# VH-VL binders against b7kms5: the designs that were tried, part 307

Target 1, 80 residues: b7kms5
Amino acid sequence: DTFETVRNTIRIESEVDESLRQLCHEERITKETWLEAAYLYLCEKPEELAQVIQLAQERLSQRKAIADYKRAKTMQERFL
Key: E = the ipSAE of ESMFold2; O = the ipSAE of OpenDDE; V2 = 0.75 times the mean of E and O plus 0.25 times the DockQ between their complexes.

## First folded at step 19 (VH-VL)

Design x_7 (framework fv_miptenalimab; at its last fold request DockQ between E and O 0.89; V2 from the best seeds 0.67)
Fold by ESMFold2, look of step 19:
Structure x_7 (fold): chain C 80 residues (1-80), chain A 124 residues (1-124), chain B 107 residues (1-107)
Amino acid sequence: as target 1 above (80 residues)
Amino acid sequence: QVTLVESGGGVVQPGRSLRLSCAFSGFSLSTRGVGVGWIRQAPGKGLEWVALIYWDDDKRYNPALKSRFTISRDNSKNTLYLQMNSLRAEDTAVYFCAHRVYSFEKWTSWFDYWGQGTTVTVSS
Amino acid sequence: DIQMTQSPSFLSASVGDRVSITCKASQDIKSYLAWYQQKPGKAPKLLIYAASTLQSGVPDRFSGSGSGTDFTLTISSLQPEDFATYYCQQFNHWPLTFGQGTKLEIK
């Protein structure tokens, strides 16, 4: 019997994706099984999951700040 | 039926070492998701977390104590140890061990059962 | 470190009263908080975990509420055996930290 799965698209920073792809290849696993295993493992240590969530929030904020900067710079260039 | 019993407390001089034991039953520290914590309480004061050990031997310490306190275990005896070195007057407290569990669905953990504690007194 | 601040520090109340004590975290801890009761000379006993879930064997006069930074433990009808000190503890940030305690005295 197989697990039910869903298809999703994930955008990952290029350098992170390259590193993750190398790891998964060397370990003979897939990115999706790595993601599933990492989540399930962290759920057994919620105190550590909380740290990962904090780091994920920091990365999300960084992505938003970069996007906002680029949008603001593009707007400024339209008026020159 | 989870039980924890601490022992090894006593009166010691500053600068000495002491090893506390936590003998437990009703669970295995090899079971995924299980952990045990050490918590202390100075006379007339509140509770302070000391350390936590997970089922996979991963350990976390209170940063203020990390240089002097070490947690270890002997699974064959269902016993944990807290090695306390370079003891100071401020280490005078009742020391408890407590069973740590988690919830996958709630994304959190807690200490559900506690031992009765063992008293450490550091005085000259 | 996350500071957990309980209030009041001391509370006197009569049998049958509704009593509430509060716990405030210095940062968001979601619902990752437990409440403990400790009677003189005894070990702490778990009352509530995950902010609002009652531990098995705990009387239903105890309840917990709140999320984020503000949490409340409520005893709906105070009994003589509820004389104790109550502590909150957060599980969202290292190091794990407790509130300073609330001593409840029954008249």
Scores: ipSAE 0.576, ipTM 0.870, lowest interface PAE 1.6, mean pLDDT 91
Fold by OpenDDE, look of step 19:
Structure x_7 (fold): chain C 80 residues (1-80), chain A 124 residues (1-124), chain B 107 residues (1-107)
Amino acid sequence: as target 1 above (80 residues)
Amino acid sequence: QVTLVESGGGVVQPGRSLRLSCAFSGFSLSTRGVGVGWIRQAPGKGLEWVALIYWDDDKRYNPALKSRFTISRDNSKNTLYLQMNSLRAEDTAVYFCAHRVYSFEKWTSWFDYWGQGTTVTVSS
Amino acid sequence: DIQMTQSPSFLSASVGDRVSITCKASQDIKSYLAWYQQKPGKAPKLLIYAASTLQSGVPDRFSGSGSGTDFTLTISSLQPEDFATYYCQQFNHWPLTFGQGTKLEIK
């Protein structure tokens, strides 16, 4: 329970980020403290944490798929 | 020093209702992170999870039982309840209540202490 | 639902024997598995949680291993009081589910 912080660069999907930013603004909190609180809450309910992890894995897979598609498209355009 | 004691079991006819109680000591269900659950065991069979209640009154149910069973608590009495409605012969079992704990380091939970159970018999 | 399958369902052994009980999950449950011991007419007793962590007060002849889908409970040297039924339980998916049990009997 320290307040020592670590700087991180987090890239969030634009629509999600906007929604989260709006929420944080209305609730007078930060995305950082929201993430901390959410994680701690889920740690207390690891059965639910497991659900979130699965969702996170799915989102990661989607990101990768999109990235791969974009890469492939770029390569195609270079050689056509 | 955690102790759980179930009561309220008995013999009932199909279609009737029964409420089980679980009096516990050595912990409070108001304590953040604490949970208490019901697990039942039909005669000569294995264990079946019934329901779980968290410290914040959040509840989880076995989908097969959700429509008929309700888990609740009275923190002032340190008592857990299981309201069972529309009882069926298949509900015949020993019903255990169990203390649920979790680990921040391991990201999982478990039932570390169990009561001795109370017997519910549903028969015509 | 996650099906937990224990093997064997019945096991006969002698005092002093080394025995292993396996539990297989139908899906990846990581290390979110507990082992319980139950004697006739008694409540289950926690032995192992998080797949491999020994519960306080449980003899160290009990050990758990495994992750993902395959798990094992091992008793290094059976004692008379160890003859009982053993259950595994997963905590990674709703609903929580148990193995069907393994009855360890005296040979």
Scores: ipSAE 0.722, ipTM 0.912, lowest interface PAE 0.6, mean pLDDT 95
ESMFold2 (binder alone), look of step 19: mean pLDDT 92; pTM 0.945
ESMFold2, fold request of step 20: ipSAE 0.497, 0.470, 0.468; ipTM 0.863, 0.861, 0.861
ESMFold2 (binder alone), fold request of step 20: mean pLDDT 93, 92, 94; pTM 0.957, 0.943, 0.958
OpenDDE, fold request of step 20: ipSAE 0.671, 0.684, 0.688; ipTM 0.902, 0.906, 0.905

Design x_8 (framework fv_miptenalimab; at its last fold request DockQ between E and O 0.81; V2 from the best seeds 0.00; counts 0 for: pae E 2.2 > 2)
Fold by OpenDDE, look of step 19:
Structure x_8 (fold): chain C 80 residues (1-80), chain A 124 residues (1-124), chain B 107 residues (1-107)
Amino acid sequence: as target 1 above (80 residues)
Amino acid sequence: QVTLVESGGGVVQPGRSLRLSCAFSGFSLSTRGVGVGWIRQAPGKGLEWVALIYWDDDKRYNPALKSRFTISRDNSKNTLYLQMNSLRAEDTAVYFCAHRVYSFEKWTSFFDYWGQGTTVTVSS
Amino acid sequence: DIQMTQSPSFLSASVGDRVSITCKASQDIRSYLAWYQQKPGKAPKLLIYAASTLQSGVPDRFSGSGSGTDFTLTISSLQPEDFATYYCQQFNYWPLTFGQGTKLEIK
């Protein structure tokens, strides 16, 4: 591995981000290296990776639902 | 040249315990990403997953068997074990141990090598 | 638990035939599916993993396809040594589960 990095913009739910930040601080790691390590670990246990994917899909669905609700509400307010 | 050889099978009465062994070679259960599992097959029936142990000693069980069966390993002996307690007639089967690996590219696991199996018969 | 249902349970065919065995999952298992071959008195042998990847050493007359809930194992031209029982297995959910098996017999 060359450890060449790429920039990414990751938006994390605020409470999750805060918790993860605290963990990383205490363990003297970064969110980036944590994500890398977690992914690699899960890749070695794809049975568990599958569970994480399912959870991720559910969270994405929730985000979309919230976004749709907000859009709908905004639209409603515009026309009232 | 992965090989797995099960042993410890036999005839036992209901309620008794039995420990199966799986001696393996050609790989180490200390190798990251490696797993070994037990799969059983009742006479004339299909395959049933029993348990899996990972290289880091993490274990997974068939919920139907978890309370009675325990999977363990001895890395120094390259041996996998299955402790079976409170045996029932329904536990009668050929018990296979199998080498579990994963594909990084495909994000999935599979049992690529199997032992010949050892027969467990539970009868009064 | 995820139910894996194979079809048919029994299949009669002749040498040279093209045959297909299907495996249906009760839920989406992505491509986390393997196919095994088992002959009487022998251990299962891995044929296909990740739904469509041929295991090394397995003849290319074997192929796998499908994703989600519907999968197919195909033998393009049956050879005498191919008469056996075939099982699918999913790796997407705990507990790991197998199909009930498909016995391929000589006609």
Scores: ipSAE 0.746, ipTM 0.924, lowest interface PAE 0.6, mean pLDDT 95
Fold by ESMFold2, look of step 19:
Structure x_8 (fold): chain C 80 residues (1-80), chain A 124 residues (1-124), chain B 107 residues (1-107)
Amino acid sequence: as target 1 above (80 residues)
Amino acid sequence: QVTLVESGGGVVQPGRSLRLSCAFSGFSLSTRGVGVGWIRQAPGKGLEWVALIYWDDDKRYNPALKSRFTISRDNSKNTLYLQMNSLRAEDTAVYFCAHRVYSFEKWTSFFDYWGQGTTVTVSS
Amino acid sequence: DIQMTQSPSFLSASVGDRVSITCKASQDIRSYLAWYQQKPGKAPKLLIYAASTLQSGVPDRFSGSGSGTDFTLTISSLQPEDFATYYCQQFNYWPLTFGQGTKLEIK
């Protein structure tokens, strides 16, 4: 029996990625098995999954706000 | 079939304690994804969530009640308990226990089977 | 805490009528909402979960719709057994909360 897999590229904030890599190394697991396990576990507790989704939305908004700020600052500096 | 039966209600004075039981059958609280909640209903009022216990003994409480109420279980008896301390008049209600399940595909949970409730009256 | 507000609180209708009951959340709860029916002296019964998914054994005259903050339970062609109190319940935020209920009675 084999698990069919999909190859993906994701971008993770560097300090979070470093911490996750260290955890996975110490526990002798991989990042991908950790991600799969975390998702499957949260699906069994949708009340907690909802909290994770709220946090993910907050992080997404922060990423968008930082990108917008950097673009606006670059345009301002073009006129100074 | 899933059944839940609450017991242990009664009339008590303010400041006293009471322990409710929920005896259940047709499921095991050791099964992954299963939980049981306590919900109460004051006379003539709506439903208020009290607490939830998961299969892995993780517990969540209504923050207004957490200092006075605790959930525990005895899996060998298929029984859940609600310990209620420092009871107040506003704790007067019918207390239901309810079976909690989840849908993997819908990313949600719900209370699909409920007991008939046990009545707690806190009166001077 | 997230507040769930049902409208109307009380509804009088006749057998055969089509009625709608609304539930408004104080914050976005996506589609993570259930509807329950409760008859006098009885425990609540699940009707709908995930805003619109009908529970097994529930008649298809019941339907749910909505997402975000505004949700509707619709009952087409009311039957005598449908006169009850209806509650919505969200599970997107702790603590879990219910609407205050809508009592549906015979005219």
Scores: ipSAE 0.554, ipTM 0.856, lowest interface PAE 1.6, mean pLDDT 91
ESMFold2 (binder alone), look of step 19: mean pLDDT 94; pTM 0.960
ESMFold2, fold request of step 20: ipSAE 0.404, 0.419, 0.439; ipTM 0.837, 0.841, 0.852
ESMFold2 (binder alone), fold request of step 20: mean pLDDT 94, 94, 94; pTM 0.960, 0.960, 0.959
OpenDDE, fold request of step 20: ipSAE 0.686, 0.692, 0.696; ipTM 0.907, 0.909, 0.908

Design x_9 (framework fv_miptenalimab; at its last look DockQ between E and O 0.90; V2 from the best seeds 0.67)
Fold by ESMFold2, look of step 19:
Structure x_9 (fold): chain C 80 residues (1-80), chain A 124 residues (1-124), chain B 107 residues (1-107)
Amino acid sequence: as target 1 above (80 residues)
Amino acid sequence: QVTLVESGGGVVQPGRSLRLSCAFSGFSLSTRGVGVGWIRQAPGKGLEWVALIYWDDDKRYNPALKSRFTISRDNSKNTLYLQMNSLRAEDTAVYFCAHRVYSFEKWTSFFDYWGQGTTVTVSS
Amino acid sequence: DIQMTQSPSFLSASVGDRVSITCKASQDIRSYLAWYQQKPGKAPKLLIYAASTLQSGVPDRFSGSGSGTDFTLTISSLQPEDFATYYCQQLNHWPLTFGQGTKLEIK
């Protein structure tokens, strides 16, 4: 049967995206193949996958904190 | 049938070195996802992880032991080694080697088969 | 390092009892936890991985539960051959660490 792919959008912090794009360009790979390779590699070493997940949780928390701050600031501004 | 057999233990003076061997069969350390760990158990105490080697020769060590202990392998003999230098009294323990595998579906690893251990005694 | 604290350290129970052993991690380890059984003079034997998945060949009277920081190993009906020391192990953080053990003695 045919190879299947899924089309998705993701949001990446601009400095991280720039660095990733440069890496992929220099290595002559795509972000998609990098993502697939990184995930599959980490699945074979779950001890390292655990560290990546911890970092991802920290970044998620940071994103939520920034979003909450911006929302609170916008609410403050509408009453000034 | 996975088997692991440790050897090379004995009585040594503090400051000396020993090399332990782990002879294994029923698996290949060249198989992706496979690893072998060393775990030790001091008399009357619990288990302490020492080191892990992966199929791709990547290695991880307990930070407290990393400066003195080195894991290596000889795949042609299906044998692993633990070189232990500058031995101390607290290194006295039974040393086990254990087969490490992973579960893709559960995103975790575990030590599913263990050897019976070899005893190291560090004493004056 | 992640501290793994088992409770109780020592447990005495009768054949047929339901017993539970608790393992608490000092930080979130998700479900990266294994349980091992060790009989005197023998190597540890894997019972459970991924907190709740029973290893092949292990009797179904053994079960595991929990996630995050609090985990439990349960033996639903204690048998004489279950006399052993039980260890939990986390695989979420380097270095890999074990609980201090729970010695189960059958009355």
Scores: ipSAE 0.564, ipTM 0.858, lowest interface PAE 1.5, mean pLDDT 91
Fold by OpenDDE, look of step 19:
Structure x_9 (fold): chain C 80 residues (1-80), chain A 124 residues (1-124), chain B 107 residues (1-107)
Amino acid sequence: as target 1 above (80 residues)
Amino acid sequence: QVTLVESGGGVVQPGRSLRLSCAFSGFSLSTRGVGVGWIRQAPGKGLEWVALIYWDDDKRYNPALKSRFTISRDNSKNTLYLQMNSLRAEDTAVYFCAHRVYSFEKWTSFFDYWGQGTTVTVSS
Amino acid sequence: DIQMTQSPSFLSASVGDRVSITCKASQDIRSYLAWYQQKPGKAPKLLIYAASTLQSGVPDRFSGSGSGTDFTLTISSLQPEDFATYYCQQLNHWPLTFGQGTKLEIK
């Protein structure tokens, strides 16, 4: 790797982010390098990667559901 | 030039134990991303996955067999083992060891090389 | 467990024929499917992985397609050496599971 980096904005659930931040601090690593390492490790175990993907899909669905609910609620409040 | 050669098969009575060996060459189980697994085939039947061991000694088992079977390795000998305890008639099969690799591009694994198999017969 | 169901279980064909074997997964396995060929008394041989990627050294008359739950192995023109039993395998969920096999016989 050439260690060229790409800037990304990642929004993480607050409790997860805090926990991950703490871990990274204790282990003297960064969230970026942790994510890179985790992904590469899972790529070498795609059987496990598949499970992580499924979990990620579920979390995404939950986010969408919450977002939809909030939108609907906001809309309702506008017309009350 | 990956090769795998199973041995240790034989005829045993129910309840007994047997340890299979798989001597492999052309690769190292210390190589990151490499795995080796056991797959068995009962007479006239299909294939059944038994267990898998990764390069980092992480192991996965068929839940139906986990309590009785143990997969292990000796890297110094390039040998894979399958310890089979409390053998049953249903365990009668040809046992294959197979080389497991992954595709980074496709995010999947596969068994690209197989041994010739060793026959285990459990009968009273 | 994910059940893999192949069809047909038995297939009779002639040299030169185009044949297709299907594999259906009980759940979505994306493209994490492999196809193997096994001849009597021999070990299985990998033909295709990732549903459609041909393993090195395998003749290009073999091809795989599909994703999700439905997959197909196709032999464009059967050769004498192709008569064997074929198995699909999913590698998306533990435990890894195989189809029951398709025996391709000479008509």
Scores: ipSAE 0.626, ipTM 0.891, lowest interface PAE 0.7, mean pLDDT 95
ESMFold2 (binder alone), look of step 19: mean pLDDT 91; pTM 0.933

## First folded at step 21 (VH-VL)

Design a_0 (framework fv_miptenalimab; at its last look DockQ between E and O 0.75; V2 from the best seeds 0.65)
Fold by OpenDDE, look of step 21:
Structure a_0 (fold): chain C 80 residues (1-80), chain A 124 residues (1-124), chain B 107 residues (1-107)
Amino acid sequence: as target 1 above (80 residues)
Amino acid sequence: QVTLVESGGGVVQPGRSLRLSCAFSGFSLSTRGVGVGWIRQAPGKGLEWVALIYWDDDKRYNPALKSRFTISRDNSKNTLYLQMNSLRAEDTAVYFCAHRVYSFEKWTSWFDYWGQGTTVTVSS
Amino acid sequence: DIQMTQSPSFLSASVGDRVSITCKASQDIKSYLAWYQQKPGKAPKLLIYAASTLQSGVPDRFSGSGSGTDFTLTISSLQPEDFATYYCQQLNHWPLTFGQGTKLEIK
């Protein structure tokens, strides 16, 4: 969407969110409509959808790894 | 009813070019979600995917053929084309055009209708 | 590329037999698999898409099963018109690839 802060139930990585926000602003669309359109577009090209799913799985794995690292670090700091 | 009819096949010498055509009816390639592809079959061999064109003119190619083959369309004529350049003996095959469809609920695509094919023979 | 390996390459059977053809993908292709039938001098005909969905107009003696890497096409009771070559195809990754084919012959 625009540069306005809005309530969102979807947590997006900050750099990606900023980039997407900028894109939506330039194209005069919203993040919501972009997500809807992107999904529908990919559904029409399931051959491409499969690739996006793989990327999404990789990103999820990265998020988990980061979360695990942060937890470990916090624990370490507690016992020092 | 969907129908596809290939044409343009023939005998050519190596290094030459050939353009195949696929005239189709029963659908429009301007319809969102529609695709049409080329699949070839060498004599006595299996099927090999060549290229695919989507309704939005987006194109996908077999990497082994991308440098020499070009898929295109003319919506006004309901015709699909395959421009083949620098032909080789290994390009000898029956070339099929096929209608591609997808399903929202199954998140997959398939080729539901095929033409009878046109034969391309590359020989010196 | 994803390799699709069919087995067997040749199969001899009799009318009335139950026959199964397998297709193995070199990697997970989910349910992005189609089965085609081809008779000599004819175009391939779609039988199954999405691994297990029967194409309209195809006899229900044909069925498809499997997901991931292992898939099976089954003909419950072989009819004379079923003797042909069968191909599986994955549509999960570029480039789209086919199995090498299974020729079903009369015993």
Scores: ipSAE 0.718, ipTM 0.907, lowest interface PAE 0.6, mean pLDDT 95
Fold by ESMFold2, look of step 21:
Structure a_0 (fold): chain C 80 residues (1-80), chain A 124 residues (1-124), chain B 107 residues (1-107)
Amino acid sequence: as target 1 above (80 residues)
Amino acid sequence: QVTLVESGGGVVQPGRSLRLSCAFSGFSLSTRGVGVGWIRQAPGKGLEWVALIYWDDDKRYNPALKSRFTISRDNSKNTLYLQMNSLRAEDTAVYFCAHRVYSFEKWTSWFDYWGQGTTVTVSS
Amino acid sequence: DIQMTQSPSFLSASVGDRVSITCKASQDIKSYLAWYQQKPGKAPKLLIYAASTLQSGVPDRFSGSGSGTDFTLTISSLQPEDFATYYCQQLNHWPLTFGQGTKLEIK
């Protein structure tokens, strides 16, 4: 009567999470079922999945660049 | 088992229109995960992707062609159409339709069976 | 758009030779690449999908390798029926694009 699930944690940009939460509330679904449905749907259209992956790569690169900048600023701001 | 047959090609003057047909069998375009693509090949040239239609009627076009070409279907006839408007000399090519499939496990797709093509010649 | 560049453009080889055709993508396309064979006057025929998976019914002298931006189609022992033009295609980015082709002549 139940599917096996795995619990994990993820970090989502606040504005994206807020928008996703509102959508899920309005549609009366859960965030996790939305994630499952989105992945399964995109797997049937790999060409579109590739577009999502491209965007994900761009977002990852941007996050890494900001993190690197922040670490470099912290090193420069070491005050002697 | 999968077959695709293109028709509707011919000689036409620049600025005119043609509608190509792709009649297929051995699959249904209403089956989830299935699609059909249009690919063309100018004389002596390579392959160029034109458009793709999915089982749910979602469509994608080559941006260079989308203003002039539209794809549609008639599921009762197992037939797709490519409407080609404002034809130009560079549209001269053999036009193929091809069956598109995907792999859930490999996260990619490909064109596994192709029709023999129909020739469009745009000449003044 | 992703540019797919094949090398060589033309290749002459003898029956029994091992040949390789390369395909280079202008950006990372993972393993989302297919290889097609087209004989004169015929429609293309799928050989390899997902970079390295052989299509059913294709002779095992054909193989594909590579990932990312660099891909290779290898024919281990050329046969007379392998005279054709070979195309790679990426399916990772819109618009879908093909390489310019490699024409293989059997000496």
Scores: ipSAE 0.506, ipTM 0.846, lowest interface PAE 1.9, mean pLDDT 91
ESMFold2 (binder alone), look of step 21: mean pLDDT 91; pTM 0.938

Design a_1 (framework fv_miptenalimab; at its last look DockQ between E and O 0.79; V2 from the best seeds 0.00; counts 0 for: pae E 2.1 > 2)
Fold by ESMFold2, look of step 21:
Structure a_1 (fold): chain C 80 residues (1-80), chain A 124 residues (1-124), chain B 107 residues (1-107)
Amino acid sequence: as target 1 above (80 residues)
Amino acid sequence: QVTLVESGGGVVQPGRSLRLSCAFSGFSLSTRGVGVGWIRQAPGKGLEWVALIYWDDDKRYNPALKSRFTISRDNSKNTLYLQMNSLRAEDTAVYFCAHRVYSFEKWTSWFDYWGQGTTVTVSS
Amino acid sequence: DIQMTQSPSFLSASVGDRVSITCKASQDIKSYLAWYQQKPGKAPKLLIYAASTLQSGVPDRFSGSGSGTDFTLTISSLQPEDFATYYCQQLNTWPLTFGQGTKLEIK
């Protein structure tokens, strides 16, 4: 092979993963090559990369809010 | 080495159209990562970004101008065009084109070389 | 839109002085900021990109600093040819916006 790879575990929201999986299937690519291509393409247009980062920050905030809610509910139920 | 030369400015009445040209040399707009921007400057005022075109023909516009202004290009001539329709008095300005480059390592871009501009005057 | 506010709007200084021009962004723009110099009747000229990187051919008396929302252009020893208007520009968010300019006059 012509390049080194790193193995990672990531979690993707199920509805997003389902849509991405279908796209990758139709295009005969993998999620990994899609991710690499998307990042490399956006690096050539940093003005557009900045918009993707803004969306990523919003999604991260949403995930944190859900996690905080679940912790709060667990504490309430434990006290009863 | 990089040069840009704007042309096509003039005096026109409100409501009319003009097409500006930007002829460039020392780079190719087909080179990945390259772009050209249009920036304008009203008399005695600051700089205002108008539009950007990328090497892959992707385009971005100032939202205030998008309905009236259109970028196009002719790769065989290394020339860009800015079509300006329904001109208004506030469109009076010097119009510059500028070479846009980026850094993979710094995740940002900038305009490193500018033309000397062409003057558009919209008055009756 | 991201507002870019420069201060001062006007600066008069002597040859040899150290001068600073500030640029404040209304939102975090990381280090995605450029500084330009424009002399009367001429096109702008790039001085600094990525907030602090000096463009090739620009004298080393020019420097840039800052990140996030607060940025500074410094001229360490002012020269007569530095008479110009200076603009900052953010390249983080569409539309790309400039500061209103700082006019620097040499006494």
Scores: ipSAE 0.487, ipTM 0.862, lowest interface PAE 2.1, mean pLDDT 91
Fold by OpenDDE, look of step 21:
Structure a_1 (fold): chain C 80 residues (1-80), chain A 124 residues (1-124), chain B 107 residues (1-107)
Amino acid sequence: as target 1 above (80 residues)
Amino acid sequence: QVTLVESGGGVVQPGRSLRLSCAFSGFSLSTRGVGVGWIRQAPGKGLEWVALIYWDDDKRYNPALKSRFTISRDNSKNTLYLQMNSLRAEDTAVYFCAHRVYSFEKWTSWFDYWGQGTTVTVSS
Amino acid sequence: DIQMTQSPSFLSASVGDRVSITCKASQDIKSYLAWYQQKPGKAPKLLIYAASTLQSGVPDRFSGSGSGTDFTLTISSLQPEDFATYYCQQLNTWPLTFGQGTKLEIK
């Protein structure tokens, strides 16, 4: 699994992607198979799923906030 | 058919230890997705979750009991254990073991089969 | 911890009655809720899981509904064997927690 291939399908924060890539390399797996396995694992332990979902929601909110900030900044620069 | 049978209950003094056993049949705790848990019920009171063990030996505890209770298993004997240390009067209860299952499509779990329980009485 | 509050704690009814027991969660537990029936001196018996799915072998006079924080167990026509104590349980967040129970007794 190449870095370029994964980015075309799923956008992951650079630092997280790098860490995950390194892990997958060391464990001789792919990010795709890791994601599949992780999801299935959580399905088997749904009692843990809620915490992961909450974390995912928080990360999404952060992404949105950053995007909004960047848009606002760009707009300000255009009208200076 | 799934069956669970608890044993090991009795009368003990505060501060003592006791190990409960749950012999089960009709399933294997080595089967992926399977779990078995302990739930207790004080006399005349409701149900309280104690601990859960998964097929992969991962364990979860009620935080109030984690320091004193240990859940374990012996797959070769199809037996679940609950080691209880530093027992207190408030630990007096019927202790049930229960089979835990999950659903991929519903993203949830439940306890579908329960043993009849074993009684633990902690008194001076 | 997620607190599960059942209401009522005691319910008197007659055979043939339609009865409902409610369970309220202190926070959103999605549909991660199970209902159990317990008779004196016996082990709890699973009735409903995933809030609304009837366990195999359980009479269809039992039904569960709700999501989020409010849940209901309904017995459409009470039978003599239904007089027991009922418990809800959330399985969304550690630690797993039960409602305090609802004792359904004969009027």
Scores: ipSAE 0.706, ipTM 0.906, lowest interface PAE 0.6, mean pLDDT 95
ESMFold2 (binder alone), look of step 21: mean pLDDT 92; pTM 0.939

